# VH-VL binders against o66814, part 2

Target 1, 203 residues: o66814
Amino acid sequence: SDYLLRAESLFSQLKDANAKEETPYLYGKVKGYYEAIKLYAVEYKEDRIKTLFTLMSKNTKKAVRGAYTEREPLTELITFEPRVYFEEYCDGIMDECFYEKHYEKEKFIELVDYFSLKRRVEFLRNHEGKYCAPFDFGMAEALFNAVSLELMQEKPDEKVLIALREKLEPILVMAEEKLRYAMKKELPCYRNRLSEHIGYWKP

## First folded at step 1 (VH-VL)

Design g07 (framework fv_greziprubart)
Fold by ESMFold2-Fast, scan of step 1:
Structure g07 (fold): chain C 203 residues (1-203), chain A 122 residues (1-122), chain B 112 residues (1-112)
Amino acid sequence: as target 1 above (203 residues)
Amino acid sequence: EMQLVESGGGLVQPGGSLRLSCAASGFTFSDYWMQWVRQAPGKGPEWVGLIRDKANSYTTQYAASVKGRFTISRDDSKNSVYLQMNSLKTEDTAVYYCARSGDYEVWYFDVWGQGVLVTVSS
Amino acid sequence: DIVMTQSPLSLPVTPGEPASISCRSSQSLLHSYGYNYIDWYLQKPGQSPQLLIYLGSTRASGVPDRFSGSGSGTDFTLKISRVEAEDVGVYFCMQALQEPYTFGQGTKLEIK
């Protein structure tokens, strides 16, 4: 697709700006969107590709600017907010009632363990993931955004959701492991909490 | 300097309820996951459950022995964590401790309260 | 559930002599970046448990260097190089790998 060729050309701009070294988080974001685009290219889903390319292009522009101005901002985190409803069930014999919580697109939410992914990505975003695991966090955030966007579609694609989940998991794990290591070793990217967490001796 | 103080214990009959409180001081309470651990007379510690921080949506986990009967909650504005105990059984008799753990995962329990005794007896 | 088994359950020691406590887990506690998710606690008579060693071998703040933790996977050891009177109490290992977090039965250290 035209978008795939254009997406590949964005890496020339990133290389010229040394974005991998200067803006590793934004470079990760761009790489993540590119990986999602490749999954949709195989399925000939040009509407999804166009949306992801727009996000990829926006982050590329920010990375190039950031490389020259020494400014690397956090960029978009896209979350799917399902419609929630409750069903009441009563045991007529015992005169007891209970409620079950249901979500629109529950099948797809469960397929990818969406709320678990959301908590993990939000934790990285809120706890120095950008500094302790910039590339992996950026890539994971972009792939998670692709999952969120697909869940927003009228007819989510199960095959692509599974492929996105499979690609996202090892990257999320890597980002989480790097953050955990930084926390345990009190690395410069994460120093503010470890001093309070280590504990103390009472003879 | 860092401390946890439990309160709300006492004697209760089987089937009764009690609510334990744990007040924290000397550290940024809202940054930490909080644990409840109990110890029956003459026995070792038994983990009861945990509550995570705001970043983890205050999610809770419970030991199988108390699941469905006990509920953990927290109020970060009051630097306090709570254990609501319902349908108490004789085997719930123990000293109950609150303890501080991590903010991303549990590695250890580094700050413990002095404990509060709960006796379930007729 | 992961089962933690300690030995010995009772450990009488002469002051100044070394002491060693073993802890075995029913499954490997080796995880992220080579850490073993096992901690050691000391409970002195009438007191709450206090952290001694975390993640297998790291001493908690203020803990004397006579205490050390070692081992990997399923077999772990807490060593005291020279036992002092203030070391009396019950020692517990705990696995921190997964819920439910589980403790060993305890080892009561007593001065002979």
Scores: ipSAE 0.000, ipTM 0.446, lowest interface PAE 16.4, mean pLDDT 85

Design g08 (framework fv_greziprubart)
Fold by ESMFold2-Fast, scan of step 1:
Structure g08 (fold): chain C 203 residues (1-203), chain A 124 residues (1-124), chain B 112 residues (1-112)
Amino acid sequence: as target 1 above (203 residues)
Amino acid sequence: EMQLVESGGGLVQPGGSLRLSCAASGFTFSDHYMQWVRQAPGKGPEWVGLIRNKAYSYTTQYAASVKGRFTISRDDSKNSVYLQMNSLKTEDTAVYYCARVGYSSGWSEGFDPWGQGVLVTVSS
Amino acid sequence: DIVMTQSPLSLPVTPGEPASISCRSSQSLLYSNGYNYIDWYLQKPGQSPQLLIYLGSNRASGVPDRFSGSGSGTDFTLKISRVEAEDVGVYFCMQGLQSPWTFGQGTKLEIK
């Protein structure tokens, strides 16, 4: 409620900064977090909304500062690591506690096909998705981060996870197609990383 | 000197809501897991839940007795951790403490410090 | 849940004499790293609990050497070598091996 209205107001700042054109990756990330926030608003989950709003606000501030922030390292991928999570949750014991928590989480991991989504996002990240499909990759990364954060909750929201996957899938497909095309054609966005260029290119 | 100061306790009717705050000082708050522990009158302590640090994406964990009703959050910029209590029951009546989880190299080194505690009374 | 059981529940002690408190867990607290995931806390009258011992035998900062923890697996002991008036309060053991973290029911130490 309060966070949803504040989230919507951030797009005024993005418009003023021409972020869609100048910082498409960050614009994509902000849009992705906003789409996730809308899903939680319907479920009245204010704690999730607050977390995602913080990430949305951080990326909005970067976008408003301009194109140079797009060159920052890709350190914002959030992943759910079942072994690490269960090890901490079970205070390092991998016995009855581990198996109970594993089976509780396994349903949700399978529901969203998490490890497939993780491999696809990591492939985009590792092969210049930020430069070859900036908006789509940014949006996919943000939506994937929302999936990861929800899986880390003690009781993940099944309805929201399904909705997040439904929003993420077409974005991933588009980013993957753009990257495959750029790789096949040796476009500047892909070639220039191999030449140590780290900015956005307009192919 | 490490300190935790709780606030926000009081009398609330069954089914009501209350938000507790805990302000930390004297240590690097953002590095530590934080937790809530409660103690009902005449009983021993009962763990309520924890919130992890930024490295673990502020993930939370709750005791079965409070799942779905209580939410733990934190604001590292304000060195504060919060407990949002909804759908309060008479059995939630207790002194609530926030406490730091001592974490080193993959295991807990006990709970230290503890706050002074705030009384929450759920009664009609 | 792991159940922690303390004995005795009430412990009257003459000042200067030793005191021992027992704690038993419903399953082993000894982990493969060699540590027993048991802590001991003291709650003095009208105060918050304070950490005395962590990971079986390690004294917390500022805790007098009169306090020691021992034991392994399921049987643990907190020992006070010479009880002083300031030691009055309720002692709790706690297991930190697995969630939910659980406390014993407490041992009230009183001066005779």
Scores: ipSAE 0.000, ipTM 0.413, lowest interface PAE 18.8, mean pLDDT 82

Design g09 (framework fv_greziprubart)
Fold by ESMFold2-Fast, scan of step 1:
Structure g09 (fold): chain C 203 residues (1-203), chain A 124 residues (1-124), chain B 112 residues (1-112)
Amino acid sequence: as target 1 above (203 residues)
Amino acid sequence: EMQLVESGGGLVQPGGSLRLSCAASGFTFSEYYMQWVRQAPGKGPEWVGLIKNKANDYTTQYAASVKGRFTISRDDSKNSVYLQMNSLKTEDTAVYYCARDHYYGSGSYSLDYWGQGVLVTVSS
Amino acid sequence: DIVMTQSPLSLPVTPGEPASISCRSSQSLLESNGYTYIDWYLQKPGQSPQLLIYLGSDRASGVPDRFSGSGSGTDFTLKISRVEAEDVGVYFCMQALQTPITFGQGTKLEIK
C-alpha cells in the first residue's frame, strides 16, 4: 500500500490523543519522519520509506501512550560513525610515501556538513531541547536521523541528502534560538530540570 | 554474560611462533571490529592491531613494531579472533588482551570490553 | 603517531578526598564533529582494563558519577570527586581518534 497515505493516517491517532499539545517532542519526531518520507516517495525508494515509516510508527505509539501517562521519553538519535583511516600514497620520486587522512563517505559528509549537524543536534539533546524547543527539536532530530540513515547506505543519494539538509536547517535554527533564549533568561524548561526525576538518591 | 576468553599463551624461544585465540560470547560477534592490545610487565598497554568486520572486508591494521610478523584473523562461525605471532622477540613478552571495538556515536576506536589476558613470555 | 603523556605517574590519596589525573596528547583530539577522542581506562590489581570514560566526558555503562572527564584539544583531566577503596588501580588515557591507537604511561592510584 501507499506509505504516504498510511503515514498520513498516523496523524489521526495523534489528533485523538491530542499529541501536538500533550507530547510536542514526539509529535515533532513523527512530523520530521513524515517530511523525510515525502522526499523519498517522489523517488519511489520503498526501502528507505519502509525504514522511516517504522520509526514514524514507533514514535506515534509512544506519543499516544505518553499523552495518557503524562510521560514523553526521548527516543532514538541515529548517528553515522565514519571510520578514520590514512591512505599511503607512493607516487613519489625521491621520497617513497606520504599519508592522507580520510573518512568513510567523506564526499557525502562534506556535502551536508554532517559533523556540524551532529554536534548541533547533540547539543540540543544534552541541554533540554526536549523541554525548551520540543516540537522543533523533535522534528530536527528525526530529519537528522534520516540524514544519518542515508549516509549509512552503500551509495548515499545526493539529491535526497541536499533536500533533507535544506529542510532540516531552518528547523534546527529555530530549536537552537528557542534553547538559547531559555538559557539566557533561565526559563523553567532549562533551569528546573536538574532535580526532575532524581528519585531515590539522597545525601 | 558477555565474555572474551583468550588462550594459547606460554613460554617460547626468540624466533619462535605462538597462536593466540580469543573466544567471544554474549554479543553479535560478527558485527564488531576486534582488537589486540598487549601489556609488558610493569608497563602500560601497547596496541597490537585490529581486524574489521565482514562489511569492511576483514581488513587488518598493525602497530609498526609487529607488522610483517603478526597476523590477525577471525572466524565468525566460531565467534573467535586469532593472533598468529611469528619471529618472536624478547620485546614481545607481555600479557595479550583481545578487546571489543565499539562505536559510541562517532566512529571512535574505543575498547568497551576486554578479555582476561594471556601471558606470552619470549625468553632463552 | 600520537604521543600520550600522563601526570602524575603515582597518586597516593586519602579515602574520601578528590583525585585528579592529567593527560596530554601531541596533537589535537578534537575533531570537526565536535567530539574529543580521548578515553580513560582503569586496571584494578589483577584484573583486565575496563572502560571508564569515552569521547572525553561520557561515562561508560555502570561507571559511578564520581568519575568525570574534561578537556579538549590536547589537555585532558580525569577527576574522581571522592576516592573510594574500590578505585585503587592504574588509570590509562587512550586516544581513540586514529590508528595506531596509543596510551598514556599510566597513573597508579593508591590509598595513603
Scores: ipSAE 0.000, ipTM 0.438, lowest interface PAE 18.3, mean pLDDT 84

Design g10 (framework fv_greziprubart)
Fold by ESMFold2-Fast, scan of step 1:
Structure g10 (fold): chain C 203 residues (1-203), chain A 125 residues (1-125), chain B 112 residues (1-112)
Amino acid sequence: as target 1 above (203 residues)
Amino acid sequence: EMQLVESGGGLVQPGGSLRLSCAASGFTFGDYAMQWVRQAPGKGPEWVGLIRSKAYGGTTQYAASVKGRFTISRDDSKNSVYLQMNSLKTEDTAVYYCARERTYYYGSGTPMDVWGQGVLVTVSS
Amino acid sequence: DIVMTQSPLSLPVTPGEPASISCRSSQSLLHSNGFNYIDWYLQKPGQSPQLLIYLGSNRASGVPDRFSGSGSGTDFTLKISRVEAEDVGVYFCMQALQTPLTFGQGTKLEIK
């Protein structure tokens, strides 16, 4: 893929900007999108690759700019909102109406345990994940965004969803462990960015 | 130009009270945690306490030597942080500095990058 | 409390020569994120402390490249490659891993 070569080129820009040290959260985001792109390249899904490359490029641009500032911004969090459909059929002379409830994409949501992943990523985002585990949180958020985007497709790819989940889960665990340690020890990342849910990660 | 200016120092008797003020200029004060550090004559710096930004709870932490006697507060509308000192002891005699916590890697570290010039507090009979 | 111990306490140096100051912590300052939460400050005579190095090895804005910080865990070093007259003062290490923040006892750098 042309996009794969272009994605590799973005890492040269990050290296030149010292992004791993200067903007670790954004560096993590770019790394996460790159890992997702590689999974889709194996499956020849260029439309997905193009979408993820756009997000990867946007975060790379912010990382390069951010390397010369003392502030690293949070970037996009993409969530999938499932829909519940109601079908109404009314029969002639009796005017009898039947409602059928349809829940789209339930099997794919269950396959990746989406709402569990969503809660964990949102917790990290809202409770100092960017500060206490910047690289891991950034990478987890990007991979989660790829999962959300795939669920939005008319026909989600089960194989890629499983692969994304397998890459995302150990990174989420690492980010969560780093945050829990920081909260327990009152580390500077947590000390300056104290959230209202300080008891969430009890011993 | 980023500046911190302390005021309110002076001579006070043991058991007395004193309130120090620290006025900030040249940066967005409300975005930063603020620290108080003191230095007794001829000795090194000793951390007194901190106050986090209001956006992150406005919570305070104190060194054990001053806990229960000193209170840190802030007024973001006046770009100022305060140190209320009660039940003063001769051991509290020091130059008191306010300092800004900085985060170079946005949330990953808290060095004190801007310091005031200090104000002298003398506790003696 | 984490105890910070500096050596030497007094460091006479000839201008243009290198200088090294050591700092030891009573427990590891290395976080799982890979950073060592140690800062270095310089207090020139009659002035407030000023930041030199943060998070172990990062030079603060305006600090000359002849200053460098190194080390990991419990043993840290501040190096000056070529000492200049303006470097005279007391150098302090500080751990920023947990409250209370604690400083070393200081190293006084003097020109010979």
Scores: ipSAE 0.000, ipTM 0.496, lowest interface PAE 12.8, mean pLDDT 82

Design i01 (framework fv_ifabotuzumab)
Fold by ESMFold2-Fast, scan of step 1:
Structure i01 (fold): chain C 203 residues (1-203), chain A 123 residues (1-123), chain B 107 residues (1-107)
Amino acid sequence: as target 1 above (203 residues)
Amino acid sequence: QVQLVQSGAEVKKPGASVKVSCKASGYTFTDYYMNWVRQAPGQGLEWMGDINPNSGGTNYDEKFQGRVTMTRDTSISTAYMELSRLRSDDTAVYYCARGDDYVWGSYEAFDIWGQGTTVTVSS
Amino acid sequence: DIQMTQSPSFLSASVGDRVTITCRASQGISSYLAWYQQKPEKAPKRLIYAASSLQSGVPSRFSGSGSGTEFTLTISSLQPEDFATYYCQQYNSYPYTFGQGTKLEIK
């Protein structure tokens, strides 16, 4: 698709900015969105590709800017909130719409074990994943955002959700192991920056 | 029904800080970047930065870096822009403006603007 | 930073005239350009985005064209309510930048 070629071209800008070294978190975000775009390209889902390309492009601009300003901000974390979705989609009405959408979303949430993924990504975000595992955390966050966006669709694509989950898991494990190591050894990326515990956050 | 309503006019002394608020209504606050733009009397528009209300992540123009802080409170759908170490040339009308929609994937610039907050810096 | 330069900075015209305002970017911005209208003591109002897309509710006499570095806003038949200051803005890359403005005054 036109978007896939355009997405590939963004890596030339990242290379020129030395983004992998200068802004590894944002570089990871861009790569994560690119991997999601490739999954949708195989399924010919142009609308999803356009949405992800917009996020990929936005993070690319931030990475290029950040490489020259030494600034790498945390960017979007997109979460699917079932109650908020039902309130918006069904106008808060407790009728067949509410019950039908609840049933439909529940099966996809269970399919990808969404709330487990959410907890893990939030843990990385709240425990200096940006500094202790920047590339892997960024990539995991982007792939998780793609999962969240797909769950927000009226008709989520089961095949793509499974593929996203399978791509996300090893990256998430790697980020978690790097953070765990940093926490256990009290490495500078973790030490003196974070509370001992973040607690649970649940929608 | 989409509206951005800003706080009232401020008069400050040089060296002080000012914090302007922008309350959003009529849309999902966390779906759109919030931008801040200022305009000095008789002058053009100047972009200061943006904030992603979902993540709290910010981007600032380097001219304001170190003096500007953008925050938000999602419980009341309100964005804030604080500018410190005020100078007389910070006298301007400060606008908030709704930017990029990252949920639907649109790059459409600033479609909705606040009414503006006049900040006067004088001794 | 990408510098946006508008031409002219000041324009005098009569009702019914065809008015053209040009905006030049110091580097390529594809089609990521918007045009705003600002009346005295009011917030700017978006007229055009993506170089040529007309904002819903904006009269069809307004049109935008261009890509890359040269952009044009055209008002095909000027009306009394069109006397205002017009700004172009690039949103291709951070920091976002505006042109210096074009003040359109009655002749």
Scores: ipSAE 0.000, ipTM 0.424, lowest interface PAE 20.5, mean pLDDT 85

Design i02 (framework fv_ifabotuzumab)
Fold by ESMFold2-Fast, scan of step 1:
Structure i02 (fold): chain C 203 residues (1-203), chain A 122 residues (1-122), chain B 107 residues (1-107)
Amino acid sequence: as target 1 above (203 residues)
Amino acid sequence: QVQLVQSGAEVKKPGASVKVSCKASGYTFTSYWMNWVRQAPGQGLEWMGDIYPGDSDTNYDEKFQGRVTMTRDTSISTAYMELSRLRSDDTAVYYCARHEYDSSGYFPFDYWGQGTTVTVSS
Amino acid sequence: DIQMTQSPSFLSASVGDRVTITCRASQGISSWLAWYQQKPEKAPKRLIYAASSLQSGVPSRFSGSGSGTEFTLTISSLQPEDFATYYCQQYNSYPLTFGQGTKLEIK
């Protein structure tokens, strides 16, 4: 799609800004969204691609702005909330509609082990993952956000969910290993209590 | 079809807070930024800020920093703008408007809400 | 902040006239300028973006030109429904800023 070519052009901007070195967390997020976009491009799902491209573009522009952006706190994680979804689609009534929608979503939640992924990403977020494993954490967060967005769809794509999970798992493991190492060695990145961080203080 | 539907008119006393809503339909809520623009009686348009609905990232005009809070609820495709410590000169029509953010920058406000009149008086 | 100044603030014209509205930016904004039309009691409607790109559904009698700091909105052969207030807006950098508006009224 035209989005794929445009997405590839964003990496040229990131290279010019030296984002991989200067803003590794944001670079990771952009890379994660790009990997998700490639999965949807194969399936010709333009609406999904547009949402992910918007997220990719936003984070690219932040990375290009440099030091200013790195001082900002983390944005909220995108999460699928089953209760909210059922209330929206079933007028809040616990009837046959509620159970049908619950049954439909339960299959996909189990397929990707969603709540386990959510807990792992939240642990990284709450324990300085941005500073101790910035690239891997950023990429994991972006891929997790893509999983959440797909679960919010009325008819989630099983094939794409499996592929997203397969891409996300090794990245999560790497981020988790880097964080555990930082915790064990009491590295400065783990001891940092600042919610906003300028480039000079990154590990 | 794309629609942005705003909450009804509000009358507030000085010092109060007002929260205006903007419900989006006909498009993917997370694919576009939501902007807030106000217009005082007989005056021009004034940009207040924007929010990206996917992750709550916000940008505010310095003039409103500390008084404005923009939020969203993705489960009902609704954006909110809360303005606190209201003054008489906050009397205006408040509009929501979407824009697209992509690799080349901002694509300006293609759809607008109908406006919410906020009157601040004793 | 980038200041946007429109000229004139008020314009009287007759149906069939060619009218021109100018917008000046206090610093260079490349082509990142949009034009909006606002009728009384209504929300604004986008006419033009990227200085010269016509919004789909907008009549071809509307056109935009310019780059850098000087921009122009032209209405060839003015129609009765064109009497409104027109605003320019820069979106080159935050904060987004609008011109003061040009009120186009019937002679």
Scores: ipSAE 0.000, ipTM 0.519, lowest interface PAE 12.2, mean pLDDT 83

Design i03 (framework fv_ifabotuzumab)
Fold by ESMFold2-Fast, scan of step 1:
Structure i03 (fold): chain C 203 residues (1-203), chain A 120 residues (1-120), chain B 107 residues (1-107)
Amino acid sequence: as target 1 above (203 residues)
Amino acid sequence: QVQLVQSGAEVKKPGASVKVSCKASGYTFTSYYMNWVRQAPGQGLEWMGDINPSGGSTNYDEKFQGRVTMTRDTSISTAYMELSRLRSDDTAVYYCARVEDYGDYWFDPWGQGTTVTVSS
Amino acid sequence: DIQMTQSPSFLSASVGDRVTITCRASQDISNYLAWYQQKPEKAPKRLIYAASSLQSGVPSRFSGSGSGTEFTLTISSLQPEDFATYYCLQHNSYPWTFGQGTKLEIK
């Protein structure tokens, strides 16, 4: 796939910008999308690869920009909302279509324990995960976004969902442990983000 | 639900400054760059610059360097574009937009535009 | 700066026609190209992102192709609501630059 070659080119840009050190959250995001792309490349799923590459490219541009201009921004969190999906897909009608889609999706939601993953990722996002575990949080968020996007497909790929879940879990655990440690010890990344906004840098 | 709402039309004299606001709603304001684009009457679209609402860093087109200032207020999810030393050829509709945001492929929000007329 | 040149600047067509608009970059911009539609007195609306990806909610008669320096927007069967001005945008390098626009008019 030309997308894999182009994905490798994005890492060249990140290296030139020293993004691993300057924008570790966005660097993690790019790494997470790249890992998801590789899973789809094995299955020749060009449409999924294209979507993930677009997200990977967006985060690469933000990382390069952030490295030269300022601190990195938070980027997208993509969630699968069953009610919204069913309402749109079934023309807003809560009838046979709604129940058919519910049964079709419920299997996959249970397979990955989706709502547990969602709560964990949202907790990291809302409690300084970007600062206390930037690389791990970024990578976890990107892999979670890939799970969300696959659940939105008419025919979710069970094998890829399992592989994404398996890659996501240890990264998510690492981010969670780093954040818990920072919270327990009241480390600067957790307690003093507001001070940075007034021009005081915290190591 | 995702919306960008801009301030109203302005009429200015040459040499004055104008400050246009853009209030964002329906998404996390600090997660996406805000772009400013203008369009003179009967002319094409012209990118002016962008701002990262998280850190406040900006990128400007060299044509506007020294005259444009982009800022934001995260407490009210509002971006600002101030253009100083106005000339008659600054007469245009000014838009705020998340032009380059492909991560949210459901949305490509643009403000409704703010007409700025520079006359003497 | 990267110069974006659109061809043609003006195009007259009839409902049902296949319409192609070309956008050429003065430098390689990979796939960091978007296509916009603008109707009079309205803000632009994105049709295509990443050179070939259809924006959600945009009719399938619109398609984009190309990479590097040569890009095309195609409308497979022109509808009355498609008469508008079309712009390409490169967002590969600062400053971001638009093409000069292609005005699509009724023949």
Scores: ipSAE 0.000, ipTM 0.447, lowest interface PAE 16.6, mean pLDDT 83

Design i04 (framework fv_ifabotuzumab)
Fold by ESMFold2-Fast, scan of step 1:
Structure i04 (fold): chain C 203 residues (1-203), chain A 122 residues (1-122), chain B 107 residues (1-107)
Amino acid sequence: as target 1 above (203 residues)
Amino acid sequence: QVQLVQSGAEVKKPGASVKVSCKASGGTFSSYAMNWVRQAPGQGLEWMGDIIPIFGTANYDEKFQGRVTMTRDTSISTAYMELSRLRSDDTAVYYCARDSYEYDSSGYLDYWGQGTTVTVSS
Amino acid sequence: DIQMTQSPSFLSASVGDRVTITCRASQGIRNDLAWYQQKPEKAPKRLIYAASSLQSGVPSRFSGSGSGTEFTLTISSLQPEDFATYYCLQDYNYPLTFGQGTKLEIK
């Protein structure tokens, strides 16, 4: 019940660490989780808030301690993997049978256009979004993670899902535009990507 | 109320691989990092790495980088630690331990499994 | 890597004694220090986190203090069940590092 107040207090530590400048990806992640927490606070969903606060806190600790995760090419992306089933439908009038592909929680997946969001976030991850649009990508990833987590619930909250999608969309657009610009102009974040990051993939 | 139960003892030959499991029950599995710590006979505790189950993201101590792989299966609340190219000095008790975060993320390694003895000989 | 050094490595004491174990970090770690107790053939148990916060269920005779680079674990009145090996852990930076341990034995 006081998670929102505690979440707000984490920003004093981020400011002391100059996280916005030193660790923009992690700062973005923390901001994204904070925005999601605010949506659940209005709904009085303490269990969701606790989960998101845990993620927010862990990323705050990493930012304050000097960018361990920020320097690695890997990101912390959560995806919802719905169970797939095929429904056999036999039309008695036409005497024909066919199969329709359906997903677990299909109603909620369609509500937020989840597979489209997933494709876009994965594109950013796979094309140096972390380095070319670190704050925006971090925030988008955190908000997308919140969407994925809510879809994993037995009874997803439609109101929060819609609000998360609405917050996520402009941030995704900004990250995508920054990445496209970096790719076309061969900016250092994209141009030097192989030499900059190849060492981090070698154990 | 959180309980961590690890797989049973293993005896391996040099050059083999071992995969230890850690099943969590009670409380939230996905939100808290799972750590792996080992202890050689008569020696101290050595942190190997952690994995954040919700992401599948693992972080390793440089000493084990290239030989260790940490994974999880969220559907059965189980974390795994696989160590390859075993040497006799990898003989140790391997523990899983889960974080908790209360106030400023100061909750490392608060719940521990019972340990898995791995013996590398002959 | 942050190096954690405990002193003493071995301590002999009697029931009822006040015992003190120290832990030194090679660099400032704020209050990101925890203390663990390990009995023979058992998993470690956390006693203290954030340098001075007592873990739920741990007897009040245990206390921690310190910040920065110097830390202390105190047992105010030693009980028979307290004979064990004690470890400090810094969780300030990766990799996490333990002290070498302090073995507490009966005189």
Scores: ipSAE 0.006, ipTM 0.491, lowest interface PAE 13.1, mean pLDDT 83

